# VH-VL binders against q9vr94: the designs that were tried, part 20

Target 1, 124 residues: q9vr94
Amino acid sequence: GVTEEQMWSAGKLMRDVCLPKYPKVSVEVADNIRNGDIPNSKDTNCYINCILEMMQAIKKGKFQLESTLKQMDIMLPDSYKDEYRKGINLCKDSTVGLKNAPNCDPAHALLSCLKNNIKVFVFP
Key: E = the ipSAE of ESMFold2; O = the ipSAE of OpenDDE; V2 = 0.75 times the mean of E and O plus 0.25 times the DockQ between their complexes.

## First folded at step 10 (VH-VL)

Design s21 (framework fv_becotatug; at its last look DockQ between E and O 0.69; V2 from the best seeds 0.00; counts 0 for: pae O 6.0 > 2)
Fold by OpenDDE, look of step 11:
Structure s21 (fold): chain C 124 residues (1-124), chain A 116 residues (1-116), chain B 107 residues (1-107)
Amino acid sequence: as target 1 above (124 residues)
Amino acid sequence: QVQLQESGPGLVKPSETLSLTCTVSGFSISDYYVHWVRQAPGKGLEWLGYIYYHGKTRYNTPFTSRLTISVDTSKNQFSLKLSSVTAADTAVYYCARELWYSFDYWGQGTLVTVSS
Amino acid sequence: EIVLTQSPDFQSVTPKEKVTITCRASQSIGSNIHWYQQKPDQSPKLLIKYASKSQSGIPSRFSGSGSGTDFTLTINSLEAEDAATYYCQQSSSWPYTFGQGTKLEIK
């Protein structure tokens, strides 16, 4: 598996791509999200959606279980995988029935679910 | 190899400002969160604050009025300034790198003694 | 702030013995606890991250467990070089806080 340094680097790259696309999302807010403080607003949700799309975890507001598991295997250190695997499975239905446009609600729901079900949770 | 090194005056008079610099090597300071932690002689560890890679800071509540942390990415350095020091500020001061919320690398620490 | 209370404060042990250090949080912190070793006149060294994940390069005799409020650092078969003060640290909430430390002396 990858090292934690590699995971950190990859996460930073994703943030660097997504954050500029949402100018209303401040660096401080992005940092708060990283730290598990997940707000609920259109801009922050769609920023989160951008990150999750890059992770191939969500597509058009739909959770991608198989894709997420594959990406997890690639992107996470081995020591993280078991807990993430469990959390991911617990959140497989977290986006069901939610509308993606315009507020990116599925992304918010998915990230919140993952945060609540993974003790060692990391986000870019 | 990753390395952090604290530097600054080892002696500061009461009411003056304690100034320290942390020089890093083996990694870019712009890619990490860096923290300051101190340890009074014979005591435990106390978190002072941290600086984001982009220069934003968070301070521990007792130090919000006295503590300033800054970063110079061009020099791979960040600084700590603690004003109005007293004997209670005598401690070994550490800078430490954060990787996903744990401190994976620490400087050797620098002792600062506050004495008249 | 979250208060971390370690137990014991001090322990004198014989080589090859098993040592258990406890860290109790004033509130639930999930697995957001990390363990550090600090030898005399040295800086802290990360041992265990997120309760149970060993840092690279750390001997296998060191292990961590626990979740919620109660955490344990275990050293199986102590060696002389393990004489140090051990600290737990939480990263669940700001400000970050440390336990008061557990000093281990080897007889």
Scores: ipSAE 0.016, ipTM 0.693, lowest interface PAE 6.0, mean pLDDT 92
Fold by ESMFold2, look of step 11:
Structure s21 (fold): chain C 124 residues (1-124), chain A 116 residues (1-116), chain B 107 residues (1-107)
Amino acid sequence: as target 1 above (124 residues)
Amino acid sequence: QVQLQESGPGLVKPSETLSLTCTVSGFSISDYYVHWVRQAPGKGLEWLGYIYYHGKTRYNTPFTSRLTISVDTSKNQFSLKLSSVTAADTAVYYCARELWYSFDYWGQGTLVTVSS
Amino acid sequence: EIVLTQSPDFQSVTPKEKVTITCRASQSIGSNIHWYQQKPDQSPKLLIKYASKSQSGIPSRFSGSGSGTDFTLTINSLEAEDAATYYCQQSSSWPYTFGQGTKLEIK
């Protein structure tokens, strides 16, 4: 598995790609989201969607369960994997019925579910 | 390999500005949240603020009018300036690296005494 | 601001005994608590992350537990070198805050 420093570096790249695309999302708000303060607005939801797409966790509003489990094995330290596997599976239906919802609502639903079901939750 | 080291004057007069530098090695200063934390003699730890992501800062509420944190990426350093100091600002000042929500590396700390 | 209250403030402890230190948060913080050891005249050292995850290189006698508002650091079979002050720190919201500290001394 990867180190916590390697996981951090991968996450930083995702923020560097996604945050500039959403100028209404301030750095302060991005830092709040990172620590688990997940607002529900179009701009913040779509910023979150950008990051989740880079993780291959969401595609066109649909949670990608198998891809997410594969990325977890690649991106997380070994000691994180059991907790994440459990939480990811608990969230398998979190975007059901939201595929065509506006304002990147599936991304908000998925991240909220993951935060609530993963004890060692990290976000870039 | 990762190392942080505080430097600056150990004595500052009341009403003046406390100025410290943290020199970092083993990682690039721009890649991590880097923080200042202080500890008054015989007391606990107090978080002061951080700098990260293109030089953006966050300061603990009591310090928002007096604290400035800045970075010099070419020297792999970040700094603290605290204006209008009083005896209450006497403390050991630490710089620290955050990795995923906790402080995994700390400097040795430097005692700054505010005294006339 | 989230206030972290540790107990006890000070404890004189016997080597080889089990020692518990508590940290109570003023609001629910999930598992976003981290524990540090600070020996006299030294910088803090990270011991436990996310309430229960041991930092690399930390002796197995240190463990953490709890969620929500009540957290515990346990030293199973205390050693003389464990005489130090221990701090909890939360990362659930800004500003990050620390508990007031728990000082352990060898009896």
Scores: ipSAE 0.825, ipTM 0.937, lowest interface PAE 0.7, mean pLDDT 93
Fold by ESMFold2-Fast, scan of step 10:
Order: structure tokens, then sequence, then C-alpha cells
Structure s21 (fold): chain C 124 residues (1-124), chain A 116 residues (1-116), chain B 107 residues (1-107)
């Protein structure tokens, strides 16, 4: 695994790519999402989707279980891995039926599920 | 290697502006949430505010009208200005770095006394 | 704002004793609680993050537990160097808040 500083640096790079693409998402709202205050709106959901796609957790509106497990083994410090493996498996069906929903709904469903099932929730 | 250090006047008169600077080394200030926290003599810790991401700030509610936090990335510094001070603002002021929601490094603190 | 209430406010303890400090949140915060040690005339030092994850370099006698609203910091076999004030801090929502502190003195 990586250090918590390396994990933070990777997250910041993802925010630097994704937040400018969604100018209706203010920095304050992005800071709130980071702390687990996750609104349900098209712009915030699509911002979250951008980050989750960079993490290879969502592709074309569908959760990617094997890709997510592989990426989290690379991106997380060793002490986080057991908790995240369990949480990811609990959330593997969170996007089922949402692929064609109009507001980047799979991203909201996945992140909300992870927030509710992972004790050590981290997000850029 | 990571270090934060507060500086500024230790004595401020009532009604004036308290001004402090935190100089950091071992990391880039633009890459982390950096915060101000204070501690009145014999009292607990009180969060004041942060600055991050292109200079965006957040302030604790009691301070929103009096507090300004700013950043000088060329000097790797961030600053606190607290206007209209009273004796209740006498405290040790700390700057601190946040890493994933907790404060992993703190400055040594600087005592500011508000007195005529 | 989320209020954190610590107990006890003060405790005088003997070396080798087991010490438990509690922190109660006014609403559920999951595991978003972090613990600090502050010795006299020193800055706070991060001990435990996310209720139970030890910060690098802290002695193994320090541990944390809890979730939701009730959290504990345990010092298993207290040492003289552990005389300090201990603070909990929540990161579940803004503003971040601290408990009022628990002061430990060694007999």
Amino acid sequence: as target 1 above (124 residues)
Amino acid sequence: QVQLQESGPGLVKPSETLSLTCTVSGFSISDYYVHWVRQAPGKGLEWLGYIYYHGKTRYNTPFTSRLTISVDTSKNQFSLKLSSVTAADTAVYYCARELWYSFDYWGQGTLVTVSS
Amino acid sequence: EIVLTQSPDFQSVTPKEKVTITCRASQSIGSNIHWYQQKPDQSPKLLIKYASKSQSGIPSRFSGSGSGTDFTLTINSLEAEDAATYYCQQSSSWPYTFGQGTKLEIK
C-alpha cells in the first residue's frame, strides 16, 4: 500500500481534474461531499461520477467490482484494506437498475452506500 | 521535516486587529487544508477556520464577521486577521495541517494577549 | 453544531493503572472521532484517528473504540509520561468541534 499522504495527493489530483468540469458545484459543496454530506442533484452526482470513473469504480453507469477491488488495493494504505473490501462488497449491487437514470444516479447511489457501510470514509 | 510556525505580535489592544502568520515547510500549503485553532488560558481547543483549494475559506460561526484567513503561496504562508478584539480573544493561537479529517501537524502556538 | 462531552474532567491515576476516557457526541458521527494528547506548554499531538486507528509512532498502550455517539480512549498500563490533557475531535460536519478535555495527573 501507500501512505495516507500519497492517498491524499491522488485524491487531490482527481478533484483538480473533475471539479472544474462542474462549475455549478462550489468548492464549499465539494468540501461538504468530502465529509460525507452528499446532496442528490445532477451536478453534484456528475461531479462524484467523474471522480469514481477516475478511480475505475464506475464505467458507463455501472459499478465495476473487480476493477474497484484492484484499484483500492493499489490506492489505499494497508490498514484500510479490510474495511474497504467489506464495504465495497456490501455496495456491489448499489447501482443495479440505475445505468440509464438521468442525473448520474449510479454515482450518488454508490458513494452513499460506501459512506453508510465504511467506518473510515475517505473521498477527495 | 514537516513544520508549522506561528508569528506575529503577542500583545494587541482592545478594538484593534489581531494579525498572525503561519509559515510552513516540508509540504506545499496549496495541497492541504490548513487551519487556525485557539486555546484560551486554562480552557479547551476551539476551531476558528480553514483555507484550502484556490483560497476558499470556512469560518466558525461566532467569527464570521471578524475573521479573515488568507494565503500567500509564494511564501508558503497563511495568515489570520481577527478584528475588533476584546479580552475574550486572549489565547494561544495554533496553526495546523489537516490530513484526512484530523490534525496531523501543529505549530508550537503563539500567545496573544489582548490588553490596554 | 455537534457538541462533544468528555468524562471525566479530571483524574488522578497511579502508574500501571488502566485508564478509560469517554467522549459522547450530541448526534451520530459514525467513526469520525479523533483523539489528541496535550502536555503542559506543548501543542496537541494526534494519537488516534477514526475512533480506532493508531497514528504512526504512538505507543501501543493507547487504543480507541466506539461508533455512533459513544467513544472511548483507553490507556492500558499508564506511564508517567502520559500526564496530559486529552481531547476528542469530530470531523463528521462543519464546524469541527472538540470535547472540553480530560486532564490526567500521575500520583
Scores: ipSAE 0.836, ipTM 0.938, lowest interface PAE 0.8, mean pLDDT 94
ESMFold2 (binder alone), look of step 11: mean pLDDT 93; pTM 0.952

Design s22 (framework fv_becotatug)
Fold by ESMFold2-Fast, scan of step 10:
Structure s22 (fold): chain C 124 residues (1-124), chain A 116 residues (1-116), chain B 107 residues (1-107)
Amino acid sequence: as target 1 above (124 residues)
Amino acid sequence: QVQLQESGPGLVKPSETLSLTCTVSGFSIRDYYVHWVRQAPGKGLEWLGYIYYSGSTRYNTPFTSRLTISVDTSKNQFSLKLSSVTAADTAVYYCARELWYSFDYWGQGTLVTVSS
Amino acid sequence: EIVLTQSPDFQSVTPKEKVTITCRASQSIGSNIHWYQQKPDQSPKLLIKYASKSQSGIPSRFSGSGSGTDFTLTINSLEAEDAATYYCQQSSSWPYTFGQGTKLEIK
């Protein structure tokens, strides 16, 4: 499995790609999201969407359950996997019925659900 | 190499303000929360509060009225000020780095004695 | 706040013995428990995180287990250098809290 250092390194790569695409999202706001303080706004939701798309967890506003479970096995340390697998199963329907454009609502719904249902919440 | 080091006066008079600084090296302060934890002589560990480099803070309830934690980003320093001290505030004070909700690195600790 | 209660408070043990330290939380905390070792006049040192994950560089004789409210730190063959006070800490909710500590003394 991956180490926490490898997980953090992958997270930094995703943030370095996505944050510049959303210049209205400050570093402080992105840091708050990392820590589970998730605002609901167009720019922050679409920043989250950018990262979740890199993780292959969302595609065109649709949650990708099988892809997410596979990517979790690649990206998370072994000690995190059981908690995340349970959280993902609880949140697999969180995006149903939500429109992606223009506010990236599915990304916000998924990440908020995960934050509320995972004890060891991590995000880039 | 990650290091945290506490510094400040080791003696403080009752009713005065206890003031400590934590200097960090070997990591970016933008990536970690820094916490203050204290330990009275012969007693257990007590969480005081945290700060993030943006200035965001959280304090433990018994200390909210007299505790201030601040950051000086240009010096990689965090400070703790505890006002209106009494003998009950005599303790070793630690700063500690949080990684994924556990404290992976601690400073060496500094003993502060509150006495006349 | 979440209260953590450790057992025992103190134990005098012989080298090579198996030692078990328990931490009980006043409410369910999942796996959000971390264990620290503190030797006299030293800073605490992280041993185990998230109930069972060993910190890098920690001897294999240390292990952790448990979930929900009941957690255990095990030293499977005690060494002289393990004389220390051990603390559990929860990260499930604010404020973060520590157990009262378990002091191990080696005979």
Scores: ipSAE 0.000, ipTM 0.545, lowest interface PAE 13.2, mean pLDDT 87

Design s23 (framework fv_becotatug)
Fold by ESMFold2-Fast, scan of step 10:
Structure s23 (fold): chain C 124 residues (1-124), chain A 116 residues (1-116), chain B 107 residues (1-107)
Amino acid sequence: as target 1 above (124 residues)
Amino acid sequence: QVQLQESGPGLVKPSETLSLTCTVSGFSIYDYYVHWVRQAPGKGLEWLGYIYYSGSTRYNTPFTSRLTISVDTSKNQFSLKLSSVTAADTAVYYCARELWYSFDYWGQGTLVTVSS
Amino acid sequence: EIVLTQSPDFQSVTPKEKVTITCRASQSIGSNIHWYQQKPDQSPKLLIKYASKSQSGIPSRFSGSGSGTDFTLTINSLEAEDAATYYCQQSSSWPYTFGQGTKLEIK
């Protein structure tokens, strides 16, 4: 378990790495994604994929269940963990059958599933 | 095992509020979103909106001013209220359980006719 | 909103024929397409999710394929019980939308 401040500090580090790689994703759009307003486009999906790869939740377009559960214990406050565990269970097959290249569809599918199934949604 | 069942008046007068209830059994409402979908006679399926046990909702744009979906966790019930109805709202109304963005179980549907 | 267009609208088919139903999205949706069967006076039933993944309990004669904008539902060796209307549905963005439906009747 970490504090909320530690969680958001880790999130800022991931965003600082990933956002400059996708210059078509504006700060406003990234802020909207943080708040659960998730567009479906190549640039925003691949930005999301960059973040999820840093979290070790996706590797080459494939969801990593065991890694995600381990990272959840490291990255989330204890109060978030039950909700995210339920969300991860509901969303663990959300990336199955989706092609990663070129649109990063698995990343969009996973994050959208989590947003729709978690009441305390957080994202960098 | 898993069941969803719609209920409510089958006839509603124009300008009044259409009110339906979906009662669920065989699963935990804490694990699933429940959606409302309607089908006008001889027409296709139209998504209306969803609710989660927490009260989180999303509504299809044409209905945002008229549609309210609510949940009663103590009764395992989800309700739909659609105000200011017209003949265009005559349809079979379904509630459906969502698992990962697809609808794996549906209620049997209830026909609501808007007529004087 | 994303518009889904199905083809054909209607088809009369003979038992044991192979049937193909297509669904075209107005913009790319990856593999976020799901297929439903609706028999007269019954609720829709999920057949295929995420373009190609069979729902538990559906007969093996049903399969799905496609990605991006063009998707197909195939019924190998049609049976009399397959007379129904078939709908595609996208989950790529809100609002969720359905195709207009394809009605299959058995000769």
Scores: ipSAE 0.000, ipTM 0.540, lowest interface PAE 15.3, mean pLDDT 87

Design s24 (framework fv_becotatug)
Fold by ESMFold2-Fast, scan of step 10:
Structure s24 (fold): chain C 124 residues (1-124), chain A 116 residues (1-116), chain B 107 residues (1-107)
Amino acid sequence: as target 1 above (124 residues)
Amino acid sequence: QVQLQESGPGLVKPSETLSLTCTVSGFSIDYYYVHWVRQAPGKGLEWLGYIYYSGSTRYNTPFTSRLTISVDTSKNQFSLKLSSVTAADTAVYYCARELWYSFDYWGQGTLVTVSS
Amino acid sequence: EIVLTQSPDFQSVTPKEKVTITCRASQSIGSNIHWYQQKPDQSPKLLIKYASKSQSGIPSRFSGSGSGTDFTLTINSLEAEDAATYYCQQSSSWPYTFGQGTKLEIK
């Protein structure tokens, strides 16, 4: 596993790439999403989708279970992994049947499910 | 304090258009999906559709040809028009706010009766 | 569309009794189920979101559990004010759908 410093460094890179693509998402709103306050809007959902695609957790609006488990082992400190494995398993079907365009609904569904099912929730 | 309130005629004649408005207070419609849900007397809840402040909509399949949802962000309102109504459209109509794919706040509901 | 089937349709219950309401989905929906309470002549009120997470302000006697296709709402000690119809709702795919409802009546 990685250190918490390495985890947050990767998070900063993803935010630096994704936030400028969604200028209607303010830094304050992005900070709120980081802390688990997740609004349901097209711009915030598609910002979340951008980050989840960089994490290889979503591709073309579909959750990627095996990729997510692999990335978890790379990106998270060891102390986070058991809780995330449980949460990922609970949330693996959260994107089923949802259309990606235009609202990035799968990204919102996945992140909201994870926030509601993981005690040590972290997001960029 | 979050509030949603439906308004519109409580009686509509068969073949005419049912028209309702939801006025929201205590929050801006911006950044929220807002929905219409109905309930026939003594029956369960039926999702009709949503609108996002950009004008993006999604309608439940049985209503696609008859239903229009619109939004007026300057008035903090969204509206429902259902054309060609019949007695089967008699129901309490609710507007509701979505947060995290659940409906956290609902209007009080308004009964619309379709009768001559 | 995803069909949600609730059980029972109706139950007459005694105060302080533990009540269990079930909701079964026609296909797996993960934890994307939400529970509402509707009292006569009132709008629905969100009780539980994402199968098990309590909505703010809801009494602790209400709890939810389940994943996949089988979900449960539990009232661990029924109060007179809990006489209502309870609905499950799925958010896994469009269209959003509701169960048919479970009506609880207090003896």
Scores: ipSAE 0.006, ipTM 0.549, lowest interface PAE 13.5, mean pLDDT 88

Design s25 (framework fv_becotatug)
Fold by ESMFold2-Fast, scan of step 10:
Parts: structure tokens; C-alpha cells; sequence
Structure s25 (fold): chain C 124 residues (1-124), chain A 116 residues (1-116), chain B 107 residues (1-107)
């Protein structure tokens, strides 16, 4: 695994790419999402989707289990991996039935599930 | 190596503005949320607010009308201004770097006394 | 805001003793609790993050546990250099808040 500083650097890059694409999402709201306060709206959901796609966790509105587990090994410090593996498995079906929604509903469902099932929730 | 250092006047008169600057080295301020925390003599720690290099700020509720935090990325500095000070604002003021919601590095702290 | 209550406020302890400090949150905060050590005339130092993850360079005698509302910091075998005030901090919601502190003095 990586250090927590390297994990932050990767997350910061993803946020810096995605936030300007969603100008209706204020930095304050993005900071709230970072802290686990996840609103359910089209703009915030699509912002979250942008980051989750960069993480290779979602592709075309569908959760990517194998890709997510591989990226976890690259992006997370060793001490986080067991907890995240458990949480990812608990959330693997969270996006079922939500594909093709125009409001990026799969992203909201996945991130909310992860927040509720991972005690050490980190998101940029 | 990572260092943060507070600077500014150690004595401020009641009703005036308390002004402090934190200079960082060993990392770029562009990459981290940076915060101000204070500690009144013999008391506990109190979070004041943060700034991110983009200019995004958040202030603790009791301070929103009096507190301004600003950043100067070219100097690798961020600053705190607290207006209309009283004796209750006498404290050691710390700047701190955040890494994933905890404070991994702190400045040495600077005592600011509010007195005539 | 989330209120953190630490216990005890003060404890006088002997070297080699096992010490447990508790921090209780006014509402559930998951594992979003972090622990700091502050020695006299020094800045706080991060010891434990996310309830149980040790900061690099911190002696193994320090450990943390808990989730939800009840958290503990344990010093397994106290050393003289551990005389300090210990603070918990939550990051679950804004504003970030600290406990009132627990002061440890060595007999």
C-alpha cells in the first residue's frame, strides 16, 4: 500500500478535476461530502460519480467489483484494506436497478452505502 | 522536514484586531487544508476555522462575525484576523495541517495577550 | 455541535501502570475520533487517528479502541515521559470539537 499522504494526493487530484465540471456544487458542499454529509441531488450525485469513475469503481452507471478491489490495493494504506474489502463486499449490490438514471443515482447509492458500512470513511 | 510557525504581535488592545500569520515549510500549502486552533491559559483546545488554497473557508460558529482566514500561496502562508478582541481572546494560537480530518503537524503556538 | 466528554479529568499514576482514558460523544461518530498528547509548553502531538490507527513514530504502548459513542485511549505500561494532557477530537461533523482533556501526572 500507499501512505496516507499519497492517498490524499490522489484524492485531491480527482477532486480538482471533477469539482470544476459541476459549478453548482460549491466548495462548501464538496467539503460536506468529503466529511460524509452526502446530499441527494443531480449535481452532487454527478460530482460524486465523476470521482468514483476516476477511481474505476463505477463505469456507465454500474459498480465494478473487480476493478474496485484492484484499485483499493493501489490507493489505500495497508491498515485500511480489510475494512474496505468488507465494506465493498457489503455494498456490491447497492447500484443494482439504478443503471441509466439521468441523476447519477448509482453514485449516490454506492457512496452512501460505503459511508454506512465503513467506519473509517475517506473521500476527497 | 515539515514545519509550521506562527508570527504576529503578542499584545493586542481590547476592541482592536488580532492578526497572526502561519508560515509553512516542507510542504506546499496548495495541497492541504490548514486550520487555526487556540488554547486559553490552563484550558482546552478550541477549533477556530480552516482554509483551503482555493480560498474556501469554514469558521466555528461563535467566531463567524469576527474571524477572517486568508491564504497567500506565493508565500506559503495563511493568516488569521480576529476583530473586536476582548480579554476572553487571550490564548495560545496554533496553526495546524490537516491530513484526513486529523491534525498531523502543528506550529509551536504563539501567545496573544489582550490587555491595555 | 458534537460534545466530547473525557474521563477522568485528572489522574496521578505510577510508572508501569496501565492507564485508560475515555472519551464519550454526544451522538454517534463512527470511528471519527483522534487522540493528541500535549506536554507542558508544547504543541499537541497526534497519537492515534480513526479511533485505533497509530500515527507513525508513536510508541506501541499507546493504543486506541471504540466506535460509535464510546472511545478509549490505553497506555499499556506508563513511562515518566507520558506525563501530559490527552485530548480526543472528533471529525464526524463541523465544527470539529475537542474533549476537555485528561491530565496525567506521574507519582
Amino acid sequence: as target 1 above (124 residues)
Amino acid sequence: QVQLQESGPGLVKPSETLSLTCTVSGFSIDWYYVHWVRQAPGKGLEWLGYIYYSGSTRYNTPFTSRLTISVDTSKNQFSLKLSSVTAADTAVYYCARELWYSFDYWGQGTLVTVSS
Amino acid sequence: EIVLTQSPDFQSVTPKEKVTITCRASQSIGSNIHWYQQKPDQSPKLLIKYASKSQSGIPSRFSGSGSGTDFTLTINSLEAEDAATYYCQQSSSWPYTFGQGTKLEIK
Scores: ipSAE 0.760, ipTM 0.924, lowest interface PAE 1.2, mean pLDDT 93

Design s26 (framework fv_becotatug)
Fold by ESMFold2-Fast, scan of step 10:
Structure s26 (fold): chain C 124 residues (1-124), chain A 116 residues (1-116), chain B 107 residues (1-107)
Amino acid sequence: as target 1 above (124 residues)
Amino acid sequence: QVQLQESGPGLVKPSETLSLTCTVSGFRISDYYVHWVRQAPGKGLEWLGYIYYSGSTRYNTPFTSRLTISVDTSKNQFSLKLSSVTAADTAVYYCARELWYSFDYWGQGTLVTVSS
Amino acid sequence: EIVLTQSPDFQSVTPKEKVTITCRASQSIGSNIHWYQQKPDQSPKLLIKYASKSQSGIPSRFSGSGSGTDFTLTINSLEAEDAATYYCQQSSSWPYTFGQGTKLEIK
């Protein structure tokens, strides 16, 4: 694994790419999402989707289990990995049936599931 | 400081197995996905595959039946074996470290010539 | 696999000129494009990651832009040491793929 500093540096990179694409998502709202306060709206869901696509966790509205497990290995400190492996396994079906839903619904479903099932929740 | 260095025979005969090792220093191999990339003389870059210290691997489709990548965490090394080589496998072989989906450090490359 | 097509294949350029290299993906890849510089007999060197983010230690004359399928690498004021082949690489899906390369030669 990476250090916690390296993890947050990767997160900053992803936020710096995605946040400007969604001007209705304020820095304050993005900070709230980072801390697990996840609203359900088109703009915030699509911002989350942008980040999850950079993480290779979602592609065209579909969750990517194998890619997600690989990205967990390179983006998270070793101390986080067991908790996230558990959470990803519990949440691997959270996007089923939502591929064609409007408002980037798969992204909201996945991130909300992870927040509810992971003790050390981390997001950019 | 981060360094990756390829080593292995520079000449391999057709039909034999090409074998290379990458030795890393300045970081723990267990903290990163590490990759092999090759470049035929005068041609572009071609991704071959990766390994993670757990033994997890992925190989580019044209190489699946011929390519094996392995890791030795105790030596900070990972290696590539490519079987049944032909002249088309003549290339500079690079090892590289992945950080956040890009290759931030590369070895210096080693030329492997396949000829009789 | 995702195919990356670069343009131009080759360009002979004068120092101080602005140079733009393009990379087109066969399908949308978001911002998952990275740019490398390779000088003769040297290994590739990461210049720009995620379309627009400069790697540490890279001169400010290098910049990247684009999203979706069309990406550009710009060298604002070419220096003699910039003679090299430039490659784009996508990380949106496996296998990772590279463009065919753009060779810049200094007049």
Scores: ipSAE 0.007, ipTM 0.630, lowest interface PAE 8.7, mean pLDDT 88

Design s27 (framework fv_becotatug)
Fold by ESMFold2-Fast, scan of step 10:
Structure s27 (fold): chain C 124 residues (1-124), chain A 116 residues (1-116), chain B 107 residues (1-107)
Amino acid sequence: as target 1 above (124 residues)
Amino acid sequence: QVQLQESGPGLVKPSETLSLTCTVSGFYISDYYVHWVRQAPGKGLEWLGYIYYSGSTRYNTPFTSRLTISVDTSKNQFSLKLSSVTAADTAVYYCARELWYSFDYWGQGTLVTVSS
Amino acid sequence: EIVLTQSPDFQSVTPKEKVTITCRASQSIGSNIHWYQQKPDQSPKLLIKYASKSQSGIPSRFSGSGSGTDFTLTINSLEAEDAATYYCQQSSSWPYTFGQGTKLEIK
């Protein structure tokens, strides 16, 4: 497993790649998303999608269960893994029917579900 | 229809390795976590461990040095090997499918007796 | 590990009686408790998941309740076919654990 410092360093790298692609998403809004305050708008949803694609959790609007569980084992400290396995399994159907929805809706659905079902919620 | 079926030797000698295979039908093993659970005669249920088709495993602490669970997605099977068995390992062994942290389908169970 | 304690261990019950089985966790587990029925010489069968959600195909006489540390399985009007051992299981932390079981016999 990784340390918390390593987890947050990886998160910073993903944010540094994705945030400049969505200039309508301010640093303040991105910080709010990190803390679990997740707005439902096209720009913020597509920013979230960018990060989830880097995590290999979403590919072409579809949730990737196997990839997500493998990446969880690589990216999260051991103390987080049981809670995240729990949340991921509860949320694996959250994107069903949303492929091709116009506002990066699968990303919003997945992250909102995870935030509501995981006590130690972390996001870049 | 969803089915899980255990197979393997019903008699194992002390100190040898207990080997069981679970064959599943009616679903793809790659879509579910799959587990082994055992039950000593007249006793309760004891969780042993799980595997996901990616190779990810978790074993219950008393068994970590003796237990190996493996998966073969091409055959829709997963297997259990428990080494250095004693009479305390005599039990009915079940394979089970997990859906959201509960076991929605179970195999019929196979009795393994450890005796000389 | 989380220890689950069931009560009673054994109960002899009359048809049409209301039966309550209790499961107590050694620490808070939210609603992460699941209930199974095991008839003699058969595999366990999932009845109730997440404390109160009925599994598909399960008779409506079975219901579950509780949160935190105290959980109950209720059989509202017992049928002869309900003679079985009932187990609770927690999924709040690893390892998954089961209660010791409650055996119901019909008079």
Scores: ipSAE 0.005, ipTM 0.545, lowest interface PAE 14.9, mean pLDDT 87

